# VH-VL binders against Cytochrome c oxidase assembly factor 8 (COA8), part 85

Target 1, 167 residues: Cytochrome c oxidase assembly factor 8 (COA8), of Homo sapiens (Human) (q96il0)
Amino acid sequence: APERGAERRDTAPSGVSRFCPPRKSCHDWIGPPDKYSNLRPVHFYIPENESPLEQKLRKLRQETQEWNQQFWANQNLTFSKEKEEFIHSRLKTKGLGLRTESGQKATLNAEEMADFYKEFLSKNFQKHMYYNRDWYKRNFAITFFMGKVALERIWNKLKQKQKKRSN
Short names: E, the ipSAE of ESMFold2; O, the ipSAE of OpenDDE; V2, 0.75 times the mean of E and O plus 0.25 times the DockQ between their complexes.

## First folded at step 3 (VH-VL)

Design na29 (from n42 with heavy chain Y102F Y108W; framework fv_ebronucimab; at its last look DockQ between E and O 0.51; V2 from the best seeds 0.64)
Fold by ESMFold2-Fast, scan of step 3:
Structure na29 (fold): chain C 167 residues (1-167), chain A 122 residues (1-122), chain B 111 residues (1-111)
Amino acid sequence: as target 1 above (167 residues)
Amino acid sequence: EVQLVESGGGLVQPGRSLRLSCAASGFTFEDYAMNWVRQAPGKGLEWVSGISWNSGDISYADSVQGRFTISRDNGKNSLYLQMNSLRAEDTALYFCAKDHSFYIGSGWFDYWGQGTMVTVSS
Amino acid sequence: QSELTQPRSVSGSPGQSVTISCTGSSSNIGAGYDVHWYQQHPGKAPKLLISGNSERPSGVPDRFSGSKSGNTASLTISGLQAEDEADYYCQSYDYSLSGWVFGTGTDVTVL
């Protein structure tokens, strides 16, 4: 049995599980924008001597990234699908086809699209509010742990210098 | 191996209080959200409450809001549920469930305890 | 509606396939949240069967599969065996409740 689990990677909507940075990177690596979320994934470098605090910070950042990628991939797909459905519905109501006589995709003007944007924003207001709340909670924890890791590194350097001074 | 052991259940009269405990072992308790789920005899699963890794995010089912309090002690690898103003409809087997995530809502319940029975009757 | 809707029961003969549906609303499955599935044998604690719509934990046979589309998720058990007689529950997150919701549960009977 594989000791790391060997479960399948998520395919859609998340692009994070299919992200593959250069093998021998000694730094965090930033990839191209995900097809669905339009966010750039970060692959985190894992040092061999990672402290428990450093490991926790990395795991918090990795989980937050995956959560964020999944949210925006879903949101973008939902927006695009509902927008297209709205356009098709309005064109049908006007007795117009999906294509112009020139073969181009038929569109609605900004005034006509205003109803869609208003409805979409209103419908998704609570979802985005809860997303923002959770985003701030996660970033507060990450920032707090970044501070703890920085203090740990300072403390370790001070302890090392003091021991060398004593010897 | 991951183990969750619930305790504190028993027979209690309506309007009184009871405190449930869940002792966790075999994983880094402080890195995961924890949940209480109940199941009335012959009925389905009902999520009761959840708490994030750092207690910074806590949520309750509407049916228990204002009566139950979830808490955790990461130093003791323990989860608690303080149950006040108990009602007959709170009668259920109460499970402790480990989340796969630091926070409520982004994981799944990968491990469950065997449950502790709470009976609210006169 | 505070629960995900499942059929009360499904039944099949050994070797056949059964499918269990799980229908939610716009604040949970319809909002894009993943669906997880749990198996509960009589007198036992629930056990994780499927996570993240379609992923199997170690030890879960390939005959169990999950899918999700729109407001509905499905669990399919192929090659049905006597050991599959159990209650099955779906689960998703509901942002309006800021909490988890479980399905009503489905009893699987092997004839």
Scores: ipSAE 0.562, ipTM 0.801, lowest interface PAE 2.0, mean pLDDT 86
Fold by ESMFold2, look of step 4:
Parts: C-alpha cells; sequence; structure tokens
Structure na29 (fold): chain C 167 residues (1-167), chain A 122 residues (1-122), chain B 111 residues (1-111)
C-alpha cells in the first residue's frame, strides 16, 4: 500500500522532531488497517512545545500500539497457518486431495470447520487472558496520563489569560 | 554513556537476608522496565525478577517467588532486590539489566551491569 | 524454571559458519514472542547481539544473523573469528510465567 511504500519523503532535513503534513491539521492521524494485524495505526503528532507529561503519554501510546500490532499480526498469521494445516490434515485423513478436480483448493464443511474454531479458541484462551490483563495495565496508565495532560493544558490556558491581564 | 552499577553482594549464611542495589545513569531511568538476572558459578543465565517503569507490573521467577522483593526508586535512579530466606542455590553473580521497553516482555536487555556476587554458605 | 533449549557446545574453524538453535514452547517462542541473543565472554557481562529475532544493534558485525520459525530460533555466525569464542544465550518472553526465560547456553569454540 502507498502508506507502506518508499515514495514518502520528509521535507524536514533537520530530523523527525515534527510531523505535520502541510494539507492536514497538526493532530494525530489514524491510518488504514495494517494488512498483518488488521488494526488501524495512529501516527502521532509531536508538537514543538511538547511538555514532559505530553512526551511520556506519547511514548506510552507508541509502545502500546507497537505491542498490540505485533500481538495481532502474530495471532492472525498463526490462525491462518493452523487453519490451513487443519484442513489439509482432515482432507488427507478422508483420502481426499488438496485440490478439487477443477484445481480449486479443497475445503471442509461448516461442521468440520467448527471443530477447528473450537480447538483454536480453547488453545488460545490462556494466552488471550494474559494479553487482556496486560492491555488493561497499559490502558490504565495511558488514561491516567491523558487526564494529567488535559489538566495541564487547562492550567496553562488560565495562566496565559492571567498574564495577559497583568501586562 | 549508560552505566549500571550493582552493589550489596557478599557472603551470607543460609536463611539470612541481603539487599542488592543497582545505580543507573546515562538514560531516563523512569522510562524503562528493569530486571535482575543471576548466573551461578559455571552455569547459565537465569532471569530472577522484573519491574515495570512505574512499579505497576512486577514479576518473579518461581524459584524466588515469596522470598525476593524487587523495587525501584525513580527519584534516585536506583533498582533494588531484597533477598530473604537465602539458600545455597541462590549463590550467583547478580546482574542488573535495563529493558528497552516500559513493561516486562515487550523489549530486550540492551545494557547490563557487571554484577555483584552473592555467596550463600555456612 | 522453564528454559529454552540450546546445544551445549558448537565448534568451527576460522572462516566457517556455525549455527546455534534455540527451541522453546507454546507459551514463549511458539506463542510468537521474539527471540533475543546475548554474547558473553569469560568474566564479562552479557552483551546484546541480536534483538527482535534478526536485528543487529550498531557495532555488531554483520556476520551475525538470526531467524525464527515455529518454536525454534537460530543464530548463525558466518565467517567465524577467534573473538567469537564465547557463550551465547537466547531469550524470549513467556506469557504463562509473566516473565523472561533464557536458553541453556551454547559454548562456541574456534578451532
Amino acid sequence: as target 1 above (167 residues)
Amino acid sequence: EVQLVESGGGLVQPGRSLRLSCAASGFTFEDYAMNWVRQAPGKGLEWVSGISWNSGDISYADSVQGRFTISRDNGKNSLYLQMNSLRAEDTALYFCAKDHSFYIGSGWFDYWGQGTMVTVSS
Amino acid sequence: QSELTQPRSVSGSPGQSVTISCTGSSSNIGAGYDVHWYQQHPGKAPKLLISGNSERPSGVPDRFSGSKSGNTASLTISGLQAEDEADYYCQSYDYSLSGWVFGTGTDVTVL
């Protein structure tokens, strides 16, 4: 996809301190679903006046996104691989070929596939339980810092109004 | 330059306690998980314990669960390991390791200290 | 404590390639967690050699390469040199332990 291609070039040779496309607002950008994880990535905006709290929040969100993307990319790949292996194993057990007479991939009926889906869910239950625990721990920290940043921004607006009155 | 300096090792009798410290410098300590790894003489590496950037996620190897307590002080850039009820099997060189990530399991150990020796013998 | 399985030792002549295997379980490497590799010379602390299965940090020679498939990761040293004589450890995360696991370690000898 164009979002993953090499055609994109930054016009800021001094580094990657700020990403703000000229035709877009200076806000975070949500991209199309990643082909491996099927999750929409957030492309984080880095303002030139980023406070220590804002920086910490962005770093936490960036790491959590990377962690989540990798988990689901791996789960989707594992699901696809194990599904194909299950189909091929069951076809072989029935004495059937991997392809129909027309050359199309042979498949299993819905009841046969239900055995795969139940087995996959059971096998991955513990893994997903630990993933959910970790997701909540990360999300709690992010939510807490979102609140701190919101309060910081309100306080800064009030201080700027008071400074204008005193000038 | 990233630097990790362990201290607090020594010779101690079984059943006694010891507290290890790790002083960190050269990086933003509060942005990273930290870990303790030990190596018995002539043996391989064994992960002992880890702690997330904010101390909200702490984990221990089964061999030390209930006896060791990991903690950190982000204001002093320091990592600690309180070791209670020490056994001969705890004899090892104890390393402090910096994780690349905020949380246990997301990164790798990009920097290591030189270790502090703990010997448990009567 | 669970460990990742590595061969006890491997050896090779200068200029040869050696490969170190690292085999885990369904709760670590088999669950899709990355494998990291560390090099340890005698009397020294471990040093990061490979992260994320195959990524070399700056300063690590490109004769070191890593890969992962299924439950098994591999470290390959192409063009073996005398300074590569050391112990090598793989590492992965284990979700059932909520912690890290290391491999049993491999002693690489240069003949």
Scores: ipSAE 0.607, ipTM 0.826, lowest interface PAE 1.6, mean pLDDT 86
Fold by OpenDDE, look of step 4:
Structure na29 (fold): chain C 167 residues (1-167), chain A 122 residues (1-122), chain B 111 residues (1-111)
Amino acid sequence: as target 1 above (167 residues)
Amino acid sequence: EVQLVESGGGLVQPGRSLRLSCAASGFTFEDYAMNWVRQAPGKGLEWVSGISWNSGDISYADSVQGRFTISRDNGKNSLYLQMNSLRAEDTALYFCAKDHSFYIGSGWFDYWGQGTMVTVSS
Amino acid sequence: QSELTQPRSVSGSPGQSVTISCTGSSSNIGAGYDVHWYQQHPGKAPKLLISGNSERPSGVPDRFSGSKSGNTASLTISGLQAEDEADYYCQSYDYSLSGWVFGTGTDVTVL
């Protein structure tokens, strides 16, 4: 009996992007698209003299990124799975095999696939609405903190200039 | 060390109100979502409410929606649960639980208080 | 209330392995949200046991392991010890509730 290779269900690893920026980098790095989410991860630089406000901003950005990665990784996996199941079920109903006579993967026509997309979007509509809501909340907070950090940096520069003039 | 200390529990009659407090220490309180979880005697855990780090996101279980109000004071490192229109089914040990993340649903509960007992009885 | 489904009780002898299942729905575990596990001894607060499906916090023995597949998560306790006698709860986020859901709880008994 041929050992049916246990298809390792690639559970979306909580994948810390395998991309490691150079150790001497003083900048944020953008990695390649993640295999599951197709989102490009940002590796945030941590300055030696990171202010508490900068640290909080970084952490907010990091968490939001992870949240986004997880959402889209899961969404893409779900989509792929449901799409495959839909195709298989429709082919079976038509009495067609999973492969054509030429050995190619059997596919459905555009009209049949349109039904799948419509159903998938309808089914996931609420999920997407919640995602969008939360996305805006998170990004608003991040933007607000970006402004705060910018102001802090300006203030610190001004203080340094004043000290240099006093000496 | 992270510490969460619940207070404000007690015996109350149905229809009355009670306010629970949770004093947090040992971590940057304003960087984490906070939650209330309850456990009725001899029963399982039930999530009650959660609040994000900046109070921008608040959520309630259906069982307490419209009756309970979660709030926080980041300046005091304190979490609150205002419980109105209390019912017998609200009788439980109420835990304060720290989220690992800024927002509800992004983390897990890494620290728990010892709980404060709320008993609703006529 | 949307609860995650757990077996009521699981028992094993010392040194044996036991597995606790946690079954959710399409709006929580099935939607791809992570599953977390908590251990609760009698009269104590819950303690985080597993985070992010399979991650062990510091201080949690390696005999505890978590996994997730589809709508179901599993906690496995290998080499069961007397101190493992406790209630175990799974947890996940439910987007339809905009909140957390716990499992029904499993009482683990060491025979």
Scores: ipSAE 0.772, ipTM 0.906, lowest interface PAE 0.6, mean pLDDT 92
ESMFold2 (binder alone), look of step 4: mean pLDDT 94; pTM 0.962

Design na30 (from n42 with light chain A31E E55N S98E; framework fv_ebronucimab)
Fold by ESMFold2-Fast, scan of step 3:
Structure na30 (fold): chain C 167 residues (1-167), chain A 122 residues (1-122), chain B 111 residues (1-111)
Amino acid sequence: as target 1 above (167 residues)
Amino acid sequence: EVQLVESGGGLVQPGRSLRLSCAASGFTFEDYAMNWVRQAPGKGLEWVSGISWNSGDISYADSVQGRFTISRDNGKNSLYLQMNSLRAEDTALYFCAKDHSYYIGSGYFDYWGQGTMVTVSS
Amino acid sequence: QSELTQPRSVSGSPGQSVTISCTGSSSNIGEGYDVHWYQQHPGKAPKLLISGNSNRPSGVPDRFSGSKSGNTASLTISGLQAEDEADYYCQSYDYSLEGWVFGTGTDVTVL
């Protein structure tokens, strides 16, 4: 039988995993780590009387989270794939098999892996720089709107308090 | 209901300037990234430039970098493309396209205008 | 400047299935960016056909489907009909160009 309000796991169109929070949540909900990005998704609570500023902030945060999860999911998969290919290629060059005498997967030592890390970082330097730049741009906008929302909430509380005192 | 109307195209001589406009209606313009895409007669689509909801993220195709400037006026629901130092290769139908996302690169183009023709010839 | 590679033309008979490939590089499709598809009838603006590799917008027939693997995305049109005769373009984001790239376009002819 289907469970209403149970957590559901979906894959977003971008290939990033999604989760739905239990029903009647009055708070933001933090999900389990995504299989590929290893980042925990946040499911945002939508208040009954969400202001336009609060809605804008929430949408900016949601869109930034999607973008961020896509980047890290892709990065982690690429790293794993290229690491395996490098190890396999290096073992072939050394005339070694893919398994050790004890039956484990053959690996390279830290000095040998340093070549892969240098190559990977060099190859992906531009991509990571662009990611960092865009991450800061997005977070500056989010921080700015967080400030606006905070000021709006303070102002509304002060207005309500003043009205109560006036009555 | 969603409508994008391009204007400002025409015949212009090489080396001169032209300014394109796109008037948007039927959606909250200030919430979406906007893009210019061109198509030379009988050729394929080429992305020209994009601008995020707040103008904080702007990008250009290499072919127009340094010559074209994208801008928007959220109060007027309008997108612009200032084209300087025009070349024969810039001859194309120029489309205004709405992004589904706030920022460049994370969405897709869900609505397109009908385009405005720019012909660069002597 | 880079663009995504599509076959120039694909043809089929009514009721057949045709598939259009879209091949990119490590900076776009190969990096994992989604592929979107647009349909353009002669003299008209492009129209969104598939978003995010495989999602159909409301009003797009289920005859159209998309997929992506590695550096290549595919658009499949099953039960080909006369109205499907159009140009089809794939699109993806390229991080090295910091912008969108379109495919070279494919002309679908219904025989």
Scores: ipSAE 0.350, ipTM 0.754, lowest interface PAE 3.7, mean pLDDT 86

Design na31 (from n42 with heavy chain S55Y, light chain A31E E55N S96Y; framework fv_ebronucimab)
Fold by ESMFold2-Fast, scan of step 3:
Structure na31 (fold): chain C 167 residues (1-167), chain A 122 residues (1-122), chain B 111 residues (1-111)
Amino acid sequence: as target 1 above (167 residues)
Amino acid sequence: EVQLVESGGGLVQPGRSLRLSCAASGFTFEDYAMNWVRQAPGKGLEWVSGISWNYGDISYADSVQGRFTISRDNGKNSLYLQMNSLRAEDTALYFCAKDHSYYIGSGYFDYWGQGTMVTVSS
Amino acid sequence: QSELTQPRSVSGSPGQSVTISCTGSSSNIGEGYDVHWYQQHPGKAPKLLISGNSNRPSGVPDRFSGSKSGNTASLTISGLQAEDEADYYCQSYDYYLSGWVFGTGTDVTVL
């Protein structure tokens, strides 16, 4: 029997450090999809001589990844929770038990589930719209800083080359 | 040691303007979102405005939208709030708050200033 | 405006536990946004007490704990002490408002 005061946690699990990168990696490594968000985490390589600008870019990318994973993990948890509630409600309305005679969870057919998907999409339209706006803002900032880091690396190479050629 | 020091508050007549400043030290100011939060005497906290690390994301509470302008100067480690068309209901202690995140909405306020008092009265 | 709803006051005796609720809507806590808690002593600035529903910052005693379920978050203070007498505020993000929302605040009294 469901408890009126007991609910599954609606928040995503914390932490991105649960995958194993390739041995002696000198590059960013892409992990398997996260269980909750279904997004692939990136393990960021940290150079020994990382500049403040490079550190800022890395931290921006790490924070954006965590924000993005948190959003989709929460979205997926909400979807699953509301889907189960919808199925429970519809089975009760049809006078059916929550489990089949064999003890398995009772399910609705595709036509019945279409009502849930349509309602969920409509209900979450504004939220997804705001998510997309923020996602593009974050990616624009990351691209901008990637450009700045590239210019810094070019400038540093020119400086080093000048020092090497100076008598 | 992280410090946030607000200034610029005072007594001002309705319809006039006032500019608040927040001087930050002890952290890499340019990396974090910054926020203004106010508290009317004897009342609760009300978020006023926030600005991202790169000033590309700015948001305002409905009560101040169109009247207040948040800005920052990363070279001076300073946050500002330009308050125009002031009303009696804007009377409050104004806090500067550091976000744990680079952007508005994904962090929390890990450090707060002492606040600066703004009194709007004739 | 949509603010998060908290009880105006809660009270308890030293050594007992008190719980403060924080109820939001579908555009903030109900959407799955984390809830943060702040403690404010009279005449002082707020201080971060709990971040991300249940995480304690360095220096916050383990008698403070947070939880979240549905559209409601809770702050529990166990082993209540005199210095816990303060105002407590919850906070979450609201995507509809594109901004932060604070709770109405709860005054904790130690009897």
Scores: ipSAE 0.023, ipTM 0.656, lowest interface PAE 6.7, mean pLDDT 84

Design na32 (from n42 with heavy chain G56D S106Y, light chain E55N S98E; framework fv_ebronucimab)
Fold by ESMFold2-Fast, scan of step 3:
Structure na32 (fold): chain C 167 residues (1-167), chain A 122 residues (1-122), chain B 111 residues (1-111)
Amino acid sequence: as target 1 above (167 residues)
Amino acid sequence: EVQLVESGGGLVQPGRSLRLSCAASGFTFEDYAMNWVRQAPGKGLEWVSGISWNSDDISYADSVQGRFTISRDNGKNSLYLQMNSLRAEDTALYFCAKDHSYYIGYGYFDYWGQGTMVTVSS
Amino acid sequence: QSELTQPRSVSGSPGQSVTISCTGSSSNIGAGYDVHWYQQHPGKAPKLLISGNSNRPSGVPDRFSGSKSGNTASLTISGLQAEDEADYYCQSYDYSLEGWVFGTGTDVTVL
């Protein structure tokens, strides 16, 4: 495949710039919110001399991000689908059309929608409880490996300092 | 080369106990969840129990809950299954399986041992 | 136990395609958990065949493919060969059981 050319610049004709990551980033950077999960992804910087332990930490953070993104994408899709099914079912039960005379989507009043929200929250309570539990467990593991990486870096710096003194 | 070697299986009478071991090599054992899966002769796979990398998350199949205890020794790269109050329906080949994830439920079983046979019979 | 439902057996001739379904419930596949597939030859340990619904591990031929929609996952074996004769199991996580569930298993016969 030929070289693709210069760095892509993402600017609108009006001079408005879209999100554009730095060409030569030496740090982790955060992207725009995902369409489905509404969470901002983190793109991880890979150091020149990444240790096996640092690689494990990065992969654990990436795995946790993917897990989190997938959970919320699925949850948001499920919510939207069930909300539409609920509205459709209630309108059908009332003998009402799915759209008003003006072509707008027919809607339910606040009291009827409150019933849906209570049912959705109750039905998903256990799922969200397990999500929160797992979220904390994953962050504990990340913190633990961050500590291991910090200790490795301290040890390496001490070794380098000893070599410098003996020279 | 990843290797998982199960041991401890044998013939045992109903109501007695048996302890299985799984010796792991070729990967950083302490970083991954581990699982026990069994298969009765001529039957399908049944997940028995799992344990997270640091033992803070442990789960059991309903069929063994209260009778079996999973544990691990990260210093020895070993996984264990203590089986108490054994029943005829516990007769199976018991596999040790490595999880791709640190936690139960979010990975897949990328490596399996050869299995150790447990026969519960009077 | 709550197992994932698979057909007991499927059969085909060499070169044909076969598809194995795996149907779950709202607490596992329906909750968005990935489906993994394992191949087991007689007398041997299971081997990971497909991970994360559709990913093939290194060494698995591209004749094997996976997909998932709603409560159902499928494994398709194209260009069926004699060595594909084995038992196939799907697997997913069940959050209400707080554990893994396997499919009932499918025996693939190449005639």
Scores: ipSAE 0.006, ipTM 0.566, lowest interface PAE 10.8, mean pLDDT 83

Design na33 (from n42 with heavy chain H100R I104L G107D; framework fv_ebronucimab)
Fold by ESMFold2-Fast, scan of step 3:
Parts: structure tokens; C-alpha cells; sequence
Structure na33 (fold): chain C 167 residues (1-167), chain A 122 residues (1-122), chain B 111 residues (1-111)
């Protein structure tokens, strides 16, 4: 039998883990942190009388969450792999083995790692700029729709109060 | 099920070129380093070349340096070995081997293909 | 010599134990790199037998064990069986070569 553990985890472009919220929840559910993105996913509660506007806001928030999870899962995986490859390369250049006398993984000091961080940030600058642009656009849209939903709820509350006075 | 299938071997004259391919399936190819290992008839294993997950690190045995070129196409789940200026001494069964890690180093080869035979005539 | 040194052959009777040595240098085993072992039956591809000096992959019998000390690693096969008759290769990484090195190979014969 092949080694199951070595290939158990699925690391794709997205690399996102999945979770299931408790059944019959009446509130939004916050899940455990995703292994790869380090972000906590939110399961949104769907009320029985959700308005079309409320549904649009919820779907926008869900789509934004999925996009954000996928981005950071991929980014963190890429960072981890390139960091380990850089450390290995530098140890080779110095003529050092990958392990210390005690059998622990050999590491580079902060000054030596500075070159990696500079190169990684420079290499990913454009990617991070597009991420930030889209992140702000998505949050602006969410805030706008949150405002619309809030106004709708205020107006409906006022309508309900007026109807109660006339009855 | 992890599978590695080599192809491209055959009979070739000294000084000519040959290109080997390895088709991978059953694992996320782009996440692992890949290696070529050869075995001359009746002889032991000799590591030929290795390539990291993103082609950022590539290494060759001294015996093939400057003549062979390893490459990979992660979109096609394929590993390649371009062999130029072939010599009689390159006659061997060529194995594709999957590394356990995504970079070249202290980890091991957890899966091997069945190999493709390259015969360089005298 | 860049290769890891193994004895050409070892032999034993069914039920006995045999040990195969694998000797490297300061640029590979002596530098702290792990040693891995592969088993190859005639006409077949090598198969991983021992990883990381002493770990057994799923499906490998307890009869196979590995160890490492200084520049030398050892593979021990206890309770020899006829199906253990094969070639055995050690492997380690060499930082001066920036690549992998295999042992010269050991032919195990069960008498």
C-alpha cells in the first residue's frame, strides 16, 4: 500500500479547507480557522422572510468571503514553499546540512531572511495591489448595501408603528 | 492511486538527442519535486537530475551536466528530460521518481515509474 | 568516490538476520542528511522500504529496520524469508553535489 499520509491533503490553487456549521442555527455561525488561509469562515443565517435586498447583501458577503479565503490559502501556501526552498538553497551555498548536530532543522537568522522577504514582497507587489483594490471595492459594495438594508428596516419599523396606531 | 509512466526511450545513435517524458497522475503534481534516476543493465541506481515544484531549483549529476535538461509542465502533469550528445555510457533504464517534498533536499522518493529503456548504439 | 558504499552481497538462511551497511562522507550522511532504503526485485522498479533513517512505510513488515550513526547507516532484515531476496540501495542527499547519491547496492541471497 502507498503512503496515504504523504498525499492525504489536497493542495490545489485554492487549497481551502471545508467545515460544517451546526444545524438549525438562528444566528450567523463562525467556524474554526482554515488551515491554509488562517481566516475564520462565517456561515450566514438565512431568515424565513429575507427580503431581495437582504439576500443580495448576504450573497455578496458570501462571495467576498470565498474569494478572500481562496486568495489567502494560495498566498500562504506559496509563501511557505518558497521560504523553505530559499532556506534550503542558502544552506547549500554555505556548505551546511539541513539538520543541526541535535537533529533539529537548520535555520537562517533574521538578517539572512531579510533578502527572501524583500524578494517575496517585490515579486508579489502587483498581486497584492490587485488584491487590495478588489478588497476595498468589495467592502465598499457591502457597506453600501448594509446602508440600504438599514434604511429599509428603519422604514419598515416606522410603517409598522403607524399601522399599529391606526388600528 | 499514484502513477508515473515514462515514455520516449528507444535505440539512438551516439551524438544524437532523445526526449523522455513522464506522465503523472493520482497526486497534485505541481506540489512536489521530481527526479530522474537511471540504471545501466546489471548495474546500480544513479541519480540523473531533479527539479523543484516550481522549477526554481534544478540540479544535475556531473556525468550529464551540460548535456541533459530537466523541465516540467505543471499544467500537463508532466516531467521531461531532454538528452543531447548521447554516449554509449548513457545506455540505461530511466526512471521517473516522485520526491516527498516540494524542494530538493533530505526527503525521499516515495513513488517510482517502471522506467523507459534508452539504448545508445556503439 | 561520490557514491555511498555498500557491501556487494550478504547472505543468510531463512529465519536469520542480516545487516547491510551504507557508508557516506561528511557532505552527505555525515552532514546530518537522512538515509533512505529501497528494495528492487529483478525486473521491477525500486520500492521505498525505509524512509528517514528508520521509518517504515505502510505495508512494510516489522522485520525491516534502519539506523544511522555518524557516517554510516544500517538496514537490518530479521527473520529472513525467500521473498526478501532482492537488491537493496541506500540513498542520501549530498550538499556539495547539490543532488542525491545512491549506494552501490547490495544483493541479498536467501540460502
Amino acid sequence: as target 1 above (167 residues)
Amino acid sequence: EVQLVESGGGLVQPGRSLRLSCAASGFTFEDYAMNWVRQAPGKGLEWVSGISWNSGDISYADSVQGRFTISRDNGKNSLYLQMNSLRAEDTALYFCAKDRSYYLGSDYFDYWGQGTMVTVSS
Amino acid sequence: QSELTQPRSVSGSPGQSVTISCTGSSSNIGAGYDVHWYQQHPGKAPKLLISGNSERPSGVPDRFSGSKSGNTASLTISGLQAEDEADYYCQSYDYSLSGWVFGTGTDVTVL
Scores: ipSAE 0.000, ipTM 0.490, lowest interface PAE 17.5, mean pLDDT 82

